# VHH binders against Galectin-12 (LGALS12): the designs that were tried, part 1

Every score and structure here is a prediction.

Target 1, 336 residues: Galectin-12 (LGALS12), of Homo sapiens (Human) (q96dt0)
Amino acid sequence: MSQPSGGRAPGTRIYSWSCPTVMSPGEKLDPIPDSFILQPPVFHPVVPYVTTIFGGLHAGKMVMLQGVVPLDAHRFQVDFQCGCSLCPRPDIAFHFNPRFHTTKPHVICNTLHGGRWQREARWPHLALRRGSSFLILFLFGNEEVKVSVNGQHFLHFRYRLPLSHVDTLGIFGDILVEAVGFLNINPFVEGSREYPAGHPFLLMSPRLEVPCSHALPQGLSPGQVIIVRGLVLQEPKHFTVSLRDQAAHAPVTLRASFADRTLAWISRWGQKKLISAPFLFYPQRFFEVLLLFQEGGLKLALNGQGLGATSMNQQALEQLRELRISGSVQLYCVHS
Unless a header shows other numbers, all headers, positions and changes below count from the first letter of the chain; antibody chains aren't numbered by Kabat.
ipSAE, averaged over its two directions, is called F for ESMFold2-Fast, E for ESMFold2 and O for OpenDDE. V2 adds 0.75 times the mean of E and O to 0.25 times the DockQ between the complexes of E and O.
Where letters were taken out, [cut] stands.
The coordinates of atoms that the task and the answers printed are left out; those that the model quotes come from them. Centres of patches stay.

## First folded at step 4 (VHH; framework vhh_7mjh_2)

Design a01 (from m09 with V100I E110T)
Fold by ESMFold2-Fast, scan of step 4:
Structure a01 (fold): chain B 336 residues (1-336), chain A 125 residues (1-125)
Amino acid sequence: as target 1 above (336 residues)
Amino acid sequence: EVQLVESGGGLVQPGGSLRLSCAASGFTFSEYSMSWVRQAPGKGLEWIGRIYTSGGTSYNPSLKSLVTISRDNSKNTLYLQMNSLRAEDTATYYCARDSITEYYGSGTYTWFDPWGQGTTVTVSS
C-alpha cells in the first residue's frame, strides 16, 4: 500500500490570504548577507507556485521558506522536482508534506519516481502550528537533505533520486509564503552544519522606484523574456507594463484594473482588448509577469500561468527602446 | 476544430451541490491538463483549479474546500463538482485547455488555449 497523492482538504471556514507579520513578539530576525544569495529571492508568491532552481541542486545549497500557516490549514507541500515540465508529471526527489488536520499533526516525506509514490517516511512532533509564522530551511547535503524549522533541526531524508537532477521547486496547499530564498552555502557559523541553530533569518527585498523606466538599447529579439516581479500594494487601483519605441509611442501596454479585476492589452491608439484569463493579482501579494517575445507577437504569463498571446510586428520589436512600469506596486526585479 | 463545450449550469439553492461538464473534441484530450475558470457578474475571471494528465489536481486556495475537478479520458470529458454553494458562487464557468508547460525565466508556465463558451450557475433562494 503506497501513499496516495490527492486527498482533499475539507474546509468550511473563511480564511484570510493577506500576508501577516512574520515575527512573533520578542523574536529577532537578521538579514541574509548578499554574498550568500544564489539567485533573486521571491516575495509573497501566490500558491500554488512553481519556480526554477538556477543551476539545480548540489551539496551545500540551502533553500529557505518564510511564511505563515493559516488558522484553518489542513496540509501543504514543498516539492523538489526533476524537470520544469508539468506534462508529463515530473519526478519529485523530495516531497515535504506537513499535515495539520489529523489527531496528531505530522509530516510525510516521500519520492515520486516514474509516476509512482515510494514508501513514505513519517515524522511526529510537527514544529509548525496553525496561525504561526515559520522559517523552514532545507539544507542539501551529499547523501540527504536536512530540514530545520525556526532554527531547530526537524528531520532528514536520504535521497532516492540523484540530487543533480532537481531543478524545480513547487509549493502547494494551505500556506502563506512570505519569501523563498536560494543560498549557495550554510549561513550558520562553522560547526553548526548538523544542527542549524541561531536566530531566524529574513530575506530583505530590494525596492525599485515606481514608476520605473528600464532601457532596451538594442530593442527586443524573438526568444527574449521580460521579467517583472513585485508586490501589489494594499489598496491597488491599476498596474501597467508599457513597451515604448524610439518615438515614445507605446505600441503595447498591459494594464491591470483592480476595480474590475480585468487584464487588457492597450494599443498605440488606446484601443483596449480584454484578456479572457484569471486575474492573479491580489492585494499585498507577490506577482510575476513574464512577456515572451516570439515571431509575430508575445506571450503573457502571470504567477506561473500562461494567459495567451497577442500579435505584434517583429520589426516593431527591434524598435522598442524602453520598458515602463507604473501603478499600485512595489518592484523587486525588472529584467529584459 | 478544437472545441470545448460546457454544460450543467442552472439555478441552485444555497448549500446545494452541482456538477458541471466540459466535452472536448478536436484533440487528444488525455495528453492535456485542463482548467476551470469562472467570472461572477461585474467581476474579473477567477481561476478555480487544474487537473493534470496524471489525474493530480491543483486548486485556488480560496476555493479548494468547495470544488473537486475530475476527468474521464474515455469520454473526453472534464468535470467540476461544487458543494456547499453560496450566492458568491454565482458566475459563468469556463473550461480551458492548458498547453504543454514551458519554462520562461524564473518559472514554468501553462498556457490557456482554447477556452469554452461557458455555462452559467446562479445560486439563489
Scores: ipSAE 0.000, ipTM 0.214, lowest interface PAE 16.0, mean pLDDT 74

Design a09 (from m09 with Y103W E110T)
Fold by ESMFold2-Fast, scan of step 4:
Order: sequence, then C-alpha cells, then structure tokens
Structure a09 (fold): chain B 336 residues (1-336), chain A 125 residues (1-125)
Amino acid sequence: as target 1 above (336 residues)
Amino acid sequence: EVQLVESGGGLVQPGGSLRLSCAASGFTFSEYSMSWVRQAPGKGLEWIGRIYTSGGTSYNPSLKSLVTISRDNSKNTLYLQMNSLRAEDTATYYCARDSVTEWYGSGTYTWFDPWGQGTTVTVSS
C-alpha cells in the first residue's frame, strides 16, 4: 500500500485543482453554471489534511469520508472549521472525535470557540472499528448535523456556532483516508428529527438496485439537473446512464467503458460519439454524475468537473419518461 | 521529517514587487510539484499556482498576470515573484508540497502537504 497517514502537525491546508474541461469536437454549449458544479473529490490525502469547502458549509450540504481505521489507532478527528488559521487555532463548529484507546471506546463531539473547548457531547460506544474500512456521511441540516457510519445513522449534534461561518474541513490523527467527497443534497425536509426510512445512505446495503429505473413523470425542463451518486465496483466493465421516452426509445445514453477508459454519448440509433475528456471513474471510488438540461442540449459533469455536452431539443426533453442506470456501480441516490 | 521554511515577506507599497522563497528539506524536492497558497486575515486559503516536476507552471486565473513561480532543484528552493501588489494581496503566504496520483487517470488533481509557518506580506502605503 501507499503511504499510511499519520498525525502530523496541525494546520496542513489542502486545495484541489482539476484540469480544464475539454469538449468533444463539434460540441459547443454554454458553460454549466458554477452553482451546479460541486467541489472535486480528494483521493488519498495525507493526514493531517485541511481543505476549503467550496461555497462554505450550508444546510443541505453533505460530506462523505471513506477510509480505514488503522489496527493501532488511538484516535482521529474530523473538524468543520471557521477558517484555517495555524496560530491561533480556528473556531471549530463541529469536532467529531472517535477514541479507540480505552476499555470503553467512544466518540466525543464538541465546539471550539475563541480558543476554548465547550462541553463535550459523548457517545459511549463506537460505530467504527480498528482495522475496518468505513464510509462516514456528514449531512448538514438547518439545526444539526447528522452522522451515519456504513449506512447506519450514528449520531447528531446541534450547532453551537453558525453553520454559515464554516468554510474549512480538517482531518487529523490515526486514520487512513481513501476519499473525501462534497455533495449538494438534502433528502431531508427542514428540521427533520428522523432520517427517513429506506434512504439509501442509511442502509448497510443500499436498496437502489442496479439496473435502476427512475421515473420522470413530467419529463425534464431546461435548467433541471439529474444527479446520480454511487460507488464504482472493484472490477468494473461499463457504466451507463440512459434517458428514455414513453416509446422506450433512448435518445441519449452516456456510456463509460472501463477497459478503454472512455466516455461516449450513444444516440437513439446506437451511434457512438466519444467524449474528449478525462475518465474520472476509478475502481472502488465514489462518483457523482450531473446532467444539466438546457435549451439546445445536455451537459455532463463528473465529480465536480464539466466534461462534455450533447445536443437535444426542448420538446425531446419534455417527452422523456425514464432515467435508467446500469453497470458496474453501487447506487446511493438518484435525483431529478 | 518534511519541513518547508518560507521567507521574504514584509511591508510593500501598492504597485510594488516582492520575491518570496521557500526552503525545502526532509524529502526529495525534485520529485514533487510545489504550490504557493495564501491566507488573508480572517479569510480562507487561496491557491496561487503550482510548478510541476517538469518545470511547467499552472496559475490561479485571477492571479495569472501578477505572479511567477520558479524552482531551483539544486538548492531545494521554491520561489514566488509577485508584481503590481495591491492592498488585497496582504496575506500570509505558504509554500506546500503537492502530489498527483495515478488514481486521477488522465485528469489532474493536487493536494498539498505539509506547510511551513508562512511569511507575511503587508501591502500598504
């Protein structure tokens, strides 16, 4: 394996930059609005890791952390911070701190304000285990953050500092981080006290089957976005997102081929048009596909990066009735 | 262990120029892309630019005409040349070791670790 992450000096800051998007020859559409492009994912960061949260933290934002707890781990922490000052230490609106080195492992949550820790909130058991891989989801609501581990709701924490002041994520301590993702999704209505039953993020095994059919009862309107989130399987072959009309014709299909590491638009007639863009699907890594529908066509963004476009008329958009997703992926959510 | 030491900051008049240095130790400097980032008082970090192992450079588009990054592998030193400084450029400037991984495929992503204590630049009359 590559580098095991260790608890180095606090305050290491990370900024992610991606290559410019390259459009396929002959395709020219207006750029996808910045508000529709999410922050690029981060793979294998070195801990301590500190990064800016693009657009800051707000209700509806979700942060995903995928990794492994080392066999000899004592503790690690995930901090949602108000800035990233190295000296003095920044205010921390939400401090999530699992501790493994005790007879009774537990989690501490707290807030750091003006250089002073407030009252600890303690959960007397761990949802995390030494030596095991995990997926942690932080879902930020209006009054509290909800944390799930491996598909199960674990805890919640009411904000003691304004969520709007948070713009920085810090990860410290004894943890190996595989991936960090930033998503704009809120499957919960305002102030929800309960994570809805059947929500895919709360299941040990998500209930979204693959192939997945998602209804579009009224078709799609210009400005509407489709969001597909999931995990690429270990030995992937292909991944397909298809838009189908009432007659079961597929006017647009996006196909990813893992053997060729290529993306392509497939027409109603099976004509394949390669997308000249980076192949940002990786085995055992999470992904987010965004499809933005505008007058004159459909734009693709993958993991926060705009990758390509294809033409489609407005009347065709209104005739769409089904989104079908298939291939070598595990699905967490589909939104339209 | 990895250490980065920034220097060259100070007080500069608006419109002036300044050259910052970063001395690296504890790793094979020539094997890493290096970046400059800055933090204005009370603000988040802003990426300035990077220099690849090949010597090529990439800049934040909003800062591209104002900065130049260079490196001297024989001295394990990274440089940031800044011109036409504005009051808005007042910040603590950090150099950072960044990395790319084959996991990014044909796309390029970077992350920066670790940082030095920084060097402060104040632009005022």
Scores: ipSAE 0.000, ipTM 0.121, lowest interface PAE 19.9, mean pLDDT 72

Design a10 (from m09 with S33D R50Y)
Fold by ESMFold2-Fast, scan of step 4:
Structure a10 (fold): chain B 336 residues (1-336), chain A 125 residues (1-125)
Amino acid sequence: as target 1 above (336 residues)
Amino acid sequence: EVQLVESGGGLVQPGGSLRLSCAASGFTFSEYDMSWVRQAPGKGLEWIGYIYTSGGTSYNPSLKSLVTISRDNSKNTLYLQMNSLRAEDTATYYCARDSVTEYYGSGTYEWFDPWGQGTTVTVSS
């Protein structure tokens, strides 16, 4: 008998995080399930652009759109469709349509069902501007999609068609697309740290600079989670996530070596401790690194898989002041 | 209390021309983009085109050779000029304020709330 929704007790330890478990290479480690398909990102597609969403849409799926609104833009649309038929047109579960040419720029959201447009939903404050870069995140929940623009919640739209029937993304109109990404957002099963209700994934810029420095003014506390999301570059060499104290010492660094296909914990003195886990970073694929801080140490998950832990005392965690990310990656999210 | 009143419809012979008008009241007409849409008897809504506050226009590609949209902000009036009318152009014509989603299929809209009563054009034969 399992719990349908996990534990209800605050601070309940997740089994995979409760012990200092390190996975042996190839031992009891299954491939990522086919239902958790890591879809490669698309760079600089020509608009109009239509593509398949691997595995379709489901609750917890996130689609990222990075681009620029042209100076002379009138409108563009992003459609989450039930198929890619040209005649008749497919059903569109979620039509997202910013309009710039109007006296008061706004966004229209709607659904196309059986060749019929439904009642328009209108959103009067548009965070997008002609001539400016943007990052739009579509976070698909159980009852509604939440849309954020440049790190701020923008709107929500309640589904009128089953989300499970959506398998196609279409982008049309006056937009320059830099990247389209497909991400899974729910790596934790129980006792997870979730974004507050009404606040989807927060990003402060279209793209974070690398190397990236993220301040930790209060240090780190037990139960705190660090989330790093990004994209591995085409010809990667190294990738590091380093926790630094006020003296710029790095008591813990996570290092990925692409030539060696190894993950390691690097100590303050440069000593290397190999992580006994598969190398789940791939050129041109999105990744998600999670560091969970609990009594006795740091626990690592990569792309939803718990990979290992390293010991660290609570006093050392309290002295941390900076999270630094560097290497062969593009960064889209750093959360602490 | 936004009101749009369409006029100028009627019976016209195939190949004829007709100009429809839409008189706007209850809002600052010059500050809004405007659209023309039509609905043939027993069929779905078809978008014709829109005109921006700047006076620029955009048309349904299937209709662009047949129609011209213009506006007179001093009279709060929107116009639709139609030339070379065909029997298939028989419909009720509506003007709308920045409210029509694009239509690409055949069928009756499950929802339609026109701003005016519309004006009926019948191309006889």
Scores: ipSAE 0.000, ipTM 0.256, lowest interface PAE 11.3, mean pLDDT 73

